# Ledger of designs, part 25: VHH binders against q07589

Target 1, 356 residues: q07589
Amino acid sequence: MSRILVIGAGGVGVITALSLWLKKESDVSLVVRSDYDRVLKHGYTIESCDYGRLEGWRPHHIYSSVEDAASAADNQGYNYIVVTTKNIIDGPVNSRVSNIIRPVLEKNKELHGPQLTTHILLVQNGIDIEKEIWAEFPREQYRYTVLSGIQLIGSTKIGSGHISQVGQDHLSCGAFDPQDAAAIQAANDFVRMYSNEGQNFVEFDPRVRYSRWKKLLYNAAINTSTALVGLDVPRCLEFGVNKKSTEIEVFHPAMREIIAIAASEGIIIEEEFITMFTEITRKKVFKPSMCVDCEKGQLMELEVILGNPIRIAKRNGVATPTLSILYNLLVLVQAKLKERKGLLKFDEKTATLVDE
Short names: E, the ipSAE of ESMFold2; O, the ipSAE of ESMFold2 at other seeds; V2, 0.75 times the mean of E and O plus 0.25 times the DockQ between their complexes.

## First folded at step 10 (VHH; framework vhh_7qbe_3)

Design i1 (at its last look DockQ between E and O 0.77; V2 from the best seeds 0.00; counts 0 for: pae E 4.9 > 2)
Fold by ESMFold2, look of step 10:
Structure i1 (fold): chain B 356 residues (1-356), chain A 118 residues (1-118)
Amino acid sequence: as target 1 above (356 residues)
Amino acid sequence: QLQLVESGGGLVQAGGSLRLSCTASGSTYAMGWFRQGPGKEREFVAVISGSGGKTYYVDSVKGRFTISRDNAKNTLYLQMNSLKSEDTAVYYCAAEGYSENWYSFDYWGKGTRVTVSS
């Protein structure tokens, strides 16, 4: 029975743990931070379009930190680490994915040496999110694979220990390295352990990099723009000059730049997806995730969605005028959010940032 | 490991044509061309899929340049027509390889020089 640690207890993480738990093929642990005491005493209340209503639900184990999960793993370690947190690489160092997962990797290494391969599944937005893991954990010292989870789900935490899932769960899981046979097998195994026939949709993704670059058309153009202005997609389109300027001067140019960057990395995305992503969301009155993050005062996944592709563009000589404007304005929004959280301090006497 | 060798560069008058070749020492996935003009940074030009079924060109060369490949010979081509002085550059062949932690254009040739005279 695979031992799975899910890190992140937001709407995505809790439903991920629930889906695995319902399949009854894995031992499911969840790291719960702010809601730990509530969930320990009363369990979760879950209202799910896929699974119905549950009260008092817990996975097999809950922990208040990754460190506790690592030390209390009955000296067996974990086969899978499933990361469902937002990937905020410009945030606090202790919240970086490599630092979050390190206690588990170190414990697995201590207990099993090279005998246990740790499968790290990143259920996070963006591109090049696997590179931090590869850089921080030399393959000579650690046995692991890195897997990609692209999840389309409408699931939110609406209160302490209370999850509302109104959008059906669609998960695509694959290996970042398409030549890593162990990673491919682990991704297929996860698809089987996650699949609840008739209730969710989960599939193996044979081309993870293509899928992530394609989704980036939406994330880098629409998710970012709505976050900047605090509007849902239909309002962004209807409020534009002549009801056209947003899509013609912002969404489409940004998407074309992403297509060019992907091409410079060997990933060819058809231009038809520009129209597809615009039209599929034109009539859907809801705020994309980055917009919601801003409204809740939470940091955005800015670097993995815009920063990383812009850095690739600079290395490869690809022009990004639209993405660069969006990025630089959102850097200011991110700084404002950091200041509210005490992660950034401005000295008004000197008109300068305070170091620390 | 994988080696890429460009050929076909030279001096050509504006409006003329030139065909570049790049021979790989083994099988590749996607392949592409980059260029670096005098006093400029390297820039992307065109890419072709592993099967050869899909291509992408930057706007500045679209309609003038054609990328193609012969997988039986492990050879990539760039047919350059209607050349302009701004096309003067060292042209680099790049190939997508596989690694345990990488998947990108990791293999590069040493380049072949194209000079377009006015």
Scores: ipSAE 0.297, ipTM 0.719, lowest interface PAE 4.9, mean pLDDT 90
Fold by ESMFold2 at other seeds, look of step 10:
Order: structure tokens, then C-alpha cells, then sequence
Structure i1 (fold): chain B 356 residues (1-356), chain A 118 residues (1-118)
């Protein structure tokens, strides 16, 4: 039975743990930080469009830290690490994915040497998110694979130990390295362990680079724009000049720039997806995830969604006038959020940032 | 190690045509063309998928340039029509390979010079 550690107890992480738990083909551990004591005592209350209402639910194991989870695996280790935290590159150093997963990789290596391969599933937005893992953990010293999880779900934490899922769970899982047979097998095994027939949708993704660049059309153009202005997509479209300027002057140009950047990396995305992503969201009155993050005072996944593609564009000689404006304005929004959280301080007497 | 060799550059009058070729020493996945004009940084021009079924062009060349490939000959082409003085550049062939670096275009030719006269 595979031992799976889910890291991140937000709406996505809890439903991920629940889906695995319901299948009964894995031993499911969840790292729960601020809600640990409440969840230990009372369990989760989950209102799910896929699974119904659950009260007092707990996965097989709950830990308050990754370090505790690694220690508790004593002589068994974990087959999978599923990372559902937001990837905030410009955030605290201890929140880097490599630092989050290191205790488990070190414990697995200590107990099993090269005999246990750890499958790291990144259920996070953005592109180039796997490169930190490859750079930080030389394959001569660590046995692991890196898997991609693209999750389309409407699930949020609405209170301590309380999860609301209003959008059906759709997970696409594949290997970042399409030549890594072990990673491909691990991704297919995860699809099997996650699938709850008739209740969720999960599929193997044979082209994860393509899939992530394609999703970036939505994330880099629409998700970012709504976050900047605090509006759902229908309002962004209807409030535009002549009800046209947002899609013609913001969404479509930003998406075309992403297509050009992907093309400069050898990934060809069909231009029909520009209209597809715009039209499927035009009448849906809900705020995308980055907009919600801003409203909650939470840092955004800005670098993996906008920063990384812009850096690729600069390297490859691709113009990004629309993305660059969005990025630079959102850098200011992110700094405002960091200031409110005490992660940076502005000295109003000198009009400069205070060095820490 | 994969080697890429461009050919077909030269001097052409504005409005004219040239066909560039790039021969690879082995099979490749996606292939593309980049260019570097006088006093400019290298910039992306066009890409073609490994199978040849999909292409993409930057706006400045769309409708004028056609990228194609012949996988039996391991050769990439760029048909350049209606050339403008702005197209003057050294043109580089690039290919996607599989190395420890995991870059999309990690193999590059040495370039072929195209000069468009007015």
C-alpha cells in the first residue's frame, strides 16, 4: 500500500487527501499547521460537490510539520510527497519546495539508501517549478521522480477545519521528464489511487510541458488581471470601455504573448485557446484564485505565473508589453501584501525600504 | 553531441526571397529559427514541432516566412519571402534536445548571414 504525504491543508490539499483516503488504496498522511489542534480534536467538516457532506473527517495520519511526518514514518518512509502549497518564490525561504520536502528525502535515504524512490508530485501553478528540485537534489545522491499535478477544482478553506468544494475535482497527472519511465509509472499509479469513479475526474497527462503552458494562458492573463482589480471575469469584461477593451486590449494580448513565449521554448499552443479561455469564463460570476488570495491578504504565486515566463521571454527575445505591465503592477500589490504581513518595512521619513 | 549547420544566407534585394537550410547530425524534437540583427539581441523567429504538424511565427514574419522540415534528411528550412531591410540578421538554427540542462532549445548552429538591401 503506498504511503502518501500530502503537504498543505488548504482547500486543494484537504480534498486531495480525502480523494486518496476514499479510494482505500493508500495510507494518507496530511501536514496541518495552524488548524492541527482543531482537526485532531474535531476533524474536518467538508462540504463537497463531489463527495457530499462529511463531519469529523480525518485522514489516516495528521502531523503539525513535515519534520514530524518524516520522523513518524520510522523505517517505512513515504512513496509519494504531494505538495499542494502555493509556490511563493519571493516569500519566506523555509517555504521553498526544496526545503519543504528535504526532511522526507533525507529520511528515505537514511532508511533505504537507493532502494526507495520518492515520487514528488507538485500540485502547484506555473512553469519551471520542477527545476529547483532537479538543481537542489543531485540524482547521484537522491532517488526521486518529479511529477506534475494540474488541478482544476473550486475548493477553499472557509474556516478552521472547514472546507467548501463547489467545483468538481479534475486532476491531470504526468511526468515532468517524459523519458523517465519510473516517473511515468508513478504518475499512472497516482491516477489510479486518486480516481473515485463517478465522483471525480483524473487522467494521465503525457505532455505536462504543453499542459502547463496552456493553463498559463488563463493564469497569466485572466487570473492576474482579476487579482489586480478585485473583480470577477464577467465584471472585468462588462466594465471595459465599450464592453470590449478588457478582452481586446488586456486578455487577448497577454495570451498571445504567452503563446509566443511557449513557442520560443518549442511548445506550440493553438491560438483557438485564446477565445476558449475567454468564453468559458465570460459568464461565470466567481473570482479566480489569485483574486481570492489578494482578498484574503495572502501572497500570490506571482513569480511562477508571470515572473518566470517574462524571464524566458527576455532570454529568447520575445516582446511582452502587456505581461510586463501586469507583472510590474502586481509586484507592487505583492509588496503591499508583504508590508501588511511584516515581511518588509518602509521608512516614511527617508521614503526607502528598511534593510533588515 | 547534436550538431546543426545552417546554409542559404546571402545578399538579396528588398521584396526578394531566400531559403535557409539547417542540417542536423541526428534526429531532433522541436526546431526553430532565431535571428540577431545589427546592434540587437538575438530574437525568436519561428518554430516547428518534431512531427512537422505544428508551426508558430512571430508577427513580424507571419505570412512572409514558412518554416518546414524533412525528418528523413534531418533538415530544417526557412522560406523567406517579401524580405524587408528589417530582416537583415544572422539566422540561427536551434533544436530541442534531451540533456541534463532541460532547456527547450539547447543545441544551436553558428548562424548564416542574410542581408536585405534596399
Amino acid sequence: as target 1 above (356 residues)
Amino acid sequence: QLQLVESGGGLVQAGGSLRLSCTASGSTYAMGWFRQGPGKEREFVAVISGSGGKTYYVDSVKGRFTISRDNAKNTLYLQMNSLKSEDTAVYYCAAEGYSENWYSFDYWGKGTRVTVSS
Scores: ipSAE 0.342, ipTM 0.758, lowest interface PAE 4.3, mean pLDDT 90
ESMFold2 (binder alone), look of step 10: mean pLDDT 86; pTM 0.882

Design i2 (at its last look DockQ between E and O 0.81; V2 from the best seeds 0.00; counts 0 for: pae O 4.4 > 2)
Fold by ESMFold2, look of step 10:
Structure i2 (fold): chain B 356 residues (1-356), chain A 118 residues (1-118)
Amino acid sequence: as target 1 above (356 residues)
Amino acid sequence: QLQLVESGGGLVQAGGSLRLSCTASGSTYAMGWFRQGPGKEREFVAVISGSGGKTYYVDSVKGRFTISRDNAKNTLYLQMNSLKSEDTAVYYCAAEGYSSSWYSFDYWGKGTRVTVSS
């Protein structure tokens, strides 16, 4: 039976743990930070379009930190680490994914040496998110794979220990390295362990790079724009000049730039997806995830969604005028959020940034 | 270790045509062309999928350049028509090889020089 540690207890993480728990093919642990005491005492209240209403639900184990989860792994370690936290590489160093997962990798290595391969599933937005892990954990010293989870789910924490899921869970899971047979097998195994027939939709993704670049059309153009202005997509479209300027002068140009960058990396995305992403969101009156993060005062996944593709564009000689403007304005929004959180200090007497 | 060798560069008058070739020592997935003009940074030009069924071109060459491949010969082509002086550059072949560990354009040729004169 696979031992799975889910890191992150937002709407996505809790439903991920629940889906695995209901399948009864895995031992499910969840890291619950701010809600730990509430969940320990009372469990979760979950209102799920997939699974119905649950009261007092808990996975097999909960922990207040990854360090505690690693030390209490019943001396067996974990087969899978599922990372559902936001990937904020410009945030605090302890929030880096490599630092988050290190205690588990070190414990698995201590307990099993090369006998246990750790499968790291990144259920996070963006591109090049796997490269930090490959750089930080040399394969001669660690035995692991890195898997991609692209999850489309309408699930939100609406209160302490209270999760509301209003959209059916769709997970696409695959290997970042399409030539890594162990990763491919682990991704297929995860699809099996996560699938609850008739209740969620789960599939193997044979083309992870293509899928992530394709989703980036939406994330880099629409998710970012809504976050910048604090509006849902229908409002962004209807409020534009002549009800056209947002689509014609912001969304579509940004998406075309992403297509060009992906092409410079050997990934060819069909241009009809520009229209597709615009049209499937045109009538959806709810705020995308990055917009919601901003409203909650939380840092955005800015670097993995915009920073990384722009760095690729610079390396490959691809022009990104629209993405660069979006990125530089959102850097200011991110700095505002960091200042609010005490991660950035501005000295108003000198009108300068404090270097601490 | 995959090797890429470009050929077909040369001197051509504006409005003329050239065909570049790039021979790979083995099978590849996607392949593409980049170029570096005098005093400029390298820039992306065009890409073709492993099967040859999909292509992409930067706007500055669209309609003038055609990328193609012959997988039986492991050869990539760039047909360049209606050449302009700004097309003057060293043209580099790039490929995603079957041995790539990081699924990117890891293999590069040494380049072939194209000079477009007035």
Scores: ipSAE 0.473, ipTM 0.823, lowest interface PAE 2.9, mean pLDDT 91
Fold by ESMFold2 at other seeds, look of step 10:
Structure i2 (fold): chain B 356 residues (1-356), chain A 118 residues (1-118)
Amino acid sequence: as target 1 above (356 residues)
Amino acid sequence: QLQLVESGGGLVQAGGSLRLSCTASGSTYAMGWFRQGPGKEREFVAVISGSGGKTYYVDSVKGRFTISRDNAKNTLYLQMNSLKSEDTAVYYCAAEGYSSSWYSFDYWGKGTRVTVSS
């Protein structure tokens, strides 16, 4: 029976743990930070469009930290580490994915050496997110695979120990390295362990890079623009000049730039997805995730969504006028969020940033 | 250990045409063209899928350049029509070999020079 550690107990992470738990093919652990005491005593209250209402639910194990989860795996370790946290490369060092997973990966290595391959599933937005893992954990010293989880779900923590899922779960899971047979097998196994037929939708993704670049059309153009102005998509579209300028002058040009960047990396995305992503979201009267994060005072996944593709564009000689403006304005929004969180200090007497 | 060799560069008058070729030493997936003009950084021009069924061009060459491939000969082509002085550059062939990861361009040719005169 596979031992699975889910890291991140937001709306996504809790439903991920629930889906695995309901399938009854895995031993499910969840790292529950701020809600630990509440969940320990009362369990979760979950209102799910996929699974109905649950009261007092817990996965098989809960822990208050990744370090505690790693210690508890003293003789067995974990087959899968499922990361559902936001990937904030420009945030606090202890929030970096490599640092989050390190205690578990080190413990697995100590317990099993080469006998256990650890499967790291990144359920996070953006591109090049696997690069940090490969850089920090040399394959000569660690036995692991890196898997991609592209999850389309509307699930939110609405209170301590309270999860509301209003959007049906669709997970696309595949190997970042399409030549890694162990990773391909692990991705297919995860699809099987996550699938609750008739209740959620999960599939194997044979072309992870293509899928992530395609989703980036939405994330780099729409998620970013709505976050910048604090509006849902229908308002962004209706408030535009002649009800057209937002899609024609902002969304579409940004998406075309992403298509060009992907093409410069050998990945050809069909232009029809520009209109598809616009039309799918045109009538969705909810703020996209980056807009919500900004309004909650939380840091955005800015670098993996916009910074990384722009750096690729510069390396490959691809022009990005629209993405560059969005990125540089959102860098200011991110700095404002960091200042409010105490991660950045501006000295108003000298009109300069404080070095700390 | 894939090798790429470009050919077909030369001097041409503005408004004229040239056809570049790139022969690969083995089978490839996606292939593309990049170029580097005098005093400029290398920039992306066009890409074609492994099957040849899908293409992409940067706006500055769209409608003037055609990328194609002959997989039986392991050869990539760039037909350049209506050439302009700003097309003057060294043109590089790039490919994803069967050993490439992430469908990335890991293999590059040495380039072929195209000079467009007024």
Scores: ipSAE 0.307, ipTM 0.731, lowest interface PAE 4.4, mean pLDDT 90
ESMFold2 (binder alone), look of step 10: mean pLDDT 86; pTM 0.882

Design i3 (at its last look DockQ between E and O 0.93; V2 from the best seeds 0.00; counts 0 for: pae E 3.9 > 2)
Fold by ESMFold2, look of step 10:
Structure i3 (fold): chain B 356 residues (1-356), chain A 117 residues (1-117)
Amino acid sequence: as target 1 above (356 residues)
Amino acid sequence: QLQLVESGGGLVQAGGSLRLSCTASGSTYAMGWFRQGPGKEREFVAVISGSGGKTYYVDSVKGRFTISRDNAKNTLYLQMNSLKSEDTAVYYCAAEGYGDWYSFDYWGKGTRVTVSS
């Protein structure tokens, strides 16, 4: 039976743990931070379009920190680490994925040496998110694989220990390295362990790079624009000049730039997806995740969604006038959020940032 | 090590045509063309999928340039028509080799194209 640690207890993480728990093929642990005491005593209340209403639900184990989870796993370690946290690479250092997963990797190595391969599943947005892990954990010292999870779900924490899922769960899982047989097998195994017939949709993704670049059309153009202005997608479209300028002058140009960047990396995305992403959201009154994060005063996944593709564009000589404006404005929004959270201080007497 | 060798560059008058070739020493996935004009940084021009079934071109060359490949010969082509003085550049062949899925990691040494007025 696989031992699985899910890190992150937001709407995505809790539903991920629930889906694995319902399948009864894995031992499911969840790291629960601020809600730990509430969930320990009362469990979760979950209202799910996929799984129904649950009261008092807990996975097999809950922990208040990753460090505690690593120490307490019956001293056996974990087969899978499933990271569902937001990837804020410009945020606090201890929130970096490499730092989050290090206690588990170190404990697995201590307990098993090379006999246990740790499968790290990143259920996070963006591109180049796996590179930090490969850079920080040399393969001669650590035995692991890195898997990609692309999850489309409408699930939100609406209170302490209370999850509301109104959008059906669709997960695509694959290997970042398409030639790593162990990673491919681990991704297929995860698909099996996550699949609940008739209740969710989960599939193996043989083309992770293509899938992530394709999703980036939506994330880099729409998720970012809605976050900047604080509007759902239909309002962004209807409020545009002649009800067209947002689509024609913002969404489409941003998406075309992403297609060009992907092409410069050898990934050819069909131009019809430009219109398709706009049309599937045109009539759905829904605020994308980055817009919701900004409204809650939380940091955005700005670098993995916009920063990384822009850096690729600069290396490859691809013009990004629309993406660059969006990025530079959102950098200011991110700085404002950091200031409110005490992560950034402006000295009004010198009109400069205060260094640490 | 995958090796890429370009050929077909030369001097041509504006409005003229050239065909560039690039031979690879082994099998490749996607292949593409980049160029570096005088005093400019290298820039992307066009890409073709491993099978040859999909292509993409930057706007400045769309309709004038055609990328193609012959996988039996491990050869990439760029047919350049209606050439303009701004097309003057060293043209580089790039390839994604087997076992390298992160970017174009293999590059030729380039072939010079000069478009005269």
Scores: ipSAE 0.360, ipTM 0.769, lowest interface PAE 3.9, mean pLDDT 90
Fold by ESMFold2 at other seeds, look of step 10:
Structure i3 (fold): chain B 356 residues (1-356), chain A 117 residues (1-117)
Amino acid sequence: as target 1 above (356 residues)
Amino acid sequence: QLQLVESGGGLVQAGGSLRLSCTASGSTYAMGWFRQGPGKEREFVAVISGSGGKTYYVDSVKGRFTISRDNAKNTLYLQMNSLKSEDTAVYYCAAEGYGDWYSFDYWGKGTRVTVSS
């Protein structure tokens, strides 16, 4: 029986823990921060299009921090760490994935040495998200694999201990290193443990790099543009000059630049996906996730969605005029969000930042 | 350690053609061509998938250059037609090797192409 620690108790993390718990094949732990006391006493209220209404639900274990989960007296270690937090590498250092997972990796190593391989599943947007883990935890010193989770789900935290899932869960899980047999097996095992037949959809992803670059067409062009202007996709399209300029002058050029960058990394994405991503969102009157994050005053996953591909483009000699404008404007939006949260202070007398 | 050896560079008049080759010492996944013009940074030109079934070209060479490969011979080709002075550069072969799953990790030493007006 696998021991699984889910980190992040937003809409995605809670449904992830619920899906694993319902399968009755895993020992499921969840790290719950702001809602810990409420969930400990009353459990979650969940309204799920996949699983119906649940009252007073809790996974097998809840903890108020990753440190507490790692140091629990009865802890035998965790086979899987499932990270569902947003990856904001320009945010607070305590929110970095390497810092979040370190207590568990160190405790697993202390308890089991090389006999326990830790499977780290990153359910996060963007590209190159695994590189921090490889850099921080040399594979000669730590026994782990890094897995990719691409999740399409409509699940949000509505209030303290209250989750609303209105979009069916679809998870695509694979190994970042396609030559790592242990990682491939662990990804397939997770697909099996997560699958609730007839209720969710779960599949193995045999080519993680391709899948993440392909999804980046949508994220780098559409998610970013809606976040910049605070509009849903249909409004972005209809408000454009002659109802055409947003698609022709913003979305498509940005997506073409992503295709070129991916190609310079050896990954060839079909041009037809440019129109596909535009058309599947054209009539959906709702704000994409990055737009919603801005509205809620939350930091954006800006660096893993735009920063990382732009840095690759610079190294490989690929022009990114559209992506660079989007990125630099969103850096200003991110700074505004940081200022409102007290993470950045501007001294109006000197016209300079106070804390670098 | 995979080795890549380019050949076929030389002096060509504008409007002319040239065929570059790159022989790999072993099997590869994706392969591509990059180039570095005088006083410029290296830039991406074209890529071909490991199977040879998919290709991508930057706009400046599309329709003029053809990338192809012969996997039985571990050889990559670049057919360059309708050459322009701006195509003058050192052309580098790049490859994804077995066990390197991320990016182009192997590079040739380059072959010089000079297009005279």
Scores: ipSAE 0.450, ipTM 0.816, lowest interface PAE 3.0, mean pLDDT 91
ESMFold2 (binder alone), look of step 10: mean pLDDT 87; pTM 0.894

Design i4 (at its last look DockQ between E and O 0.81; V2 from the best seeds 0.00; counts 0 for: pae E 3.8 > 2)
Fold by ESMFold2, look of step 10:
Structure i4 (fold): chain B 356 residues (1-356), chain A 119 residues (1-119)
Amino acid sequence: as target 1 above (356 residues)
Amino acid sequence: QLQLVESGGGLVQAGGSLRLSCTASGSTYAMGWFRQGPGKEREFVAVISGSGGKTYYVDSVKGRFTISRDNAKNTLYLQMNSLKSEDTAVYYCAAEGYDSSGWYSFDYWGKGTRVTVSS
């Protein structure tokens, strides 16, 4: 039976733990930071379009920190680490994915040496998210795989210990390294352990690089633009000059730039997806996730969605005029959010940043 | 390690044509062309999938350049028509090898072949 640690107890993480728990094929642990005491005493209240109402629900184990989960008295370690936190590269240092997962990797190595391969599943947006893991954990010293989880779900934490899922869960899981047979097997095994027939949809993704670049069309063009202006997609389209400028001068050019960057990395995305992503959102009056995060005062996944592709573009000589203006304006929005959170201080008497 | 050798560069009048070739020492996934003009950074031009079934071109060359490959000969081609002075550059062949840990970039590069377009 696989021992699975889910890190992150937002809407995505809790439903991930619930789906694994319902399948009854894994031992499910969840890291519940600020809500730990409440969830320990009362469990979760979950309102799920997939699974119905649950009250008082807990996975097999809950912990207040990753360090505690790694130190647990059972000391068997974990086969899978499922990271569902937002990937905020420019955020606090202890929120780096490598720092978050390190206690578990070190404990697994201490307990099992090379006998246990740790499967790290990144259920996070963006591209190049696996590179930090490869850089920080040399394969000479650690036995692990890195898996990609691309998740489409409408699930939100709406209160302490209270989760609302209004959009059905669709997860695509695959190996970042398509030459790694162990990673491919681990991804297929996770698909089986996550699948609840008739309730969710989960599939193996044989083309992880392609899938992540394709999703980036939406994330880098639409998610970012709506976050910048605080509007849903239909309003962005209707408020444009002649009701056309947002689509023609912002969304489509940004998406074409992403296609060019992916192409410069050897990944060819069909131009038809530009129209597809625009049309599926045209009449949906709701704010995309980055827009919602910004309105909640939470930091955005700016670097993995825009920063990383722009860095690739500069290395490969691909022009990105639209993405660059979006990125530079959103850097200012991110700084405003950091200032409100106390992560950045501006001295108004000198008109300069302190501790810069 | 995979080796890439370009050929076919030369001097050509504006409006003319050239065909570049790149021979790989083994099988590859995607292959592409990059170029570096005088005093400029290297820039992406075109890519073709491992099977040859999909291609992509930057807008500045679309309709004028054609990328193709012959997998039996491990050879990549770039047919360049209606050449402009702006196309003057060293053209580099790039490939994604089967042992590349970075499917996110081309890991193997040729030494380049010079194309000069005279006005």
Scores: ipSAE 0.380, ipTM 0.776, lowest interface PAE 3.8, mean pLDDT 90
Fold by ESMFold2 at other seeds, look of step 10:
Structure i4 (fold): chain B 356 residues (1-356), chain A 119 residues (1-119)
Amino acid sequence: as target 1 above (356 residues)
Amino acid sequence: QLQLVESGGGLVQAGGSLRLSCTASGSTYAMGWFRQGPGKEREFVAVISGSGGKTYYVDSVKGRFTISRDNAKNTLYLQMNSLKSEDTAVYYCAAEGYDSSGWYSFDYWGKGTRVTVSS
């Protein structure tokens, strides 16, 4: 039976753990940080369009830290590490994904050396998110695969230990390296272990890079723009000049630039998706995830959504005037959030950043 | 291990045409053309899917350049029409090999073929 550690106890992570738990084919552990004491005492209250209402629910194991989860693995380790946290590579070093998962990878290596392969599933937004893992964990020293999880789900934490899922869960799971047979098998196995027929939708993704670049049209153009201005998509569209300028001068140009960058990487995305992503959000009065993160005072996934594509564009000679403006303005918003969190200090007497 | 060899570069007057070729030593997925003008950074020009059914061009060459491939011959082409002085560059063939790790799709590059457009 596969031993699965889910890291991140937001709306995505809790439903991920629940879906695996309901299938009864895996031993499910969840790292619960701020809600640990509440969940230990009362369990989760979950209101799910997929699974109904649950009271007092817990996965097989909960832990307050990844370090504790790694210690509790004793002689077995974990077969899967499922990362559902936000990927904030410009945030605190100890919150980087490589540092978050390191205790488990080191424990698995200690227990089993080259005999246990650890499957790292990144359920996170953005492009090139697997590259930090490759860089920090040399394959000659660690046995692992890196899997991609692209999730479309309307699930949020609405209170301590309280999850509301109003949008059905759709997960596409695949291997970042399409030539890695072990990764492909692990992705297919995860699809099987996660699938609750008639309740959620899960599929194997044979073209992870294509799928992530396609989703980036939405994330790099719409998610970012709404975060910058604090508005839902319908308001962004209706408040534009002649009710047209946001779509014509911001969303579509940004999406065309993403298509050009993907093309420079050999990935051809159909232009019809520009219209599709705009239209499916036009009448939905809710704030996209990056906008919500800003309003909660949380750091944004800025580098994996905008920074990484722009770096690829510079390397490949692709012009990104719209994305660059969005990125540079959002860097300021991110700095404002960091200052509020005490991660940056500005000396108003010298008008300079205090560099520690 | 995959090798790419470009040919077809040369001197041409503005408004003229050239056809570039790139022969691969083996099978490829996507293939593309990049170029580097004098004193400029390398820039993306066009890409074609492994099957040949999908293409993309940067705006500066749309309607003037046509990318195509012949998979039976492992050969990529770039038909360049209505050439302008700004098209002067070394043109590089790039390919996604079947052994690509997914880090950078175009892991294989040719040595380039020079195109000079006289104004």
Scores: ipSAE 0.482, ipTM 0.828, lowest interface PAE 2.8, mean pLDDT 90
ESMFold2 (binder alone), look of step 10: mean pLDDT 85; pTM 0.868

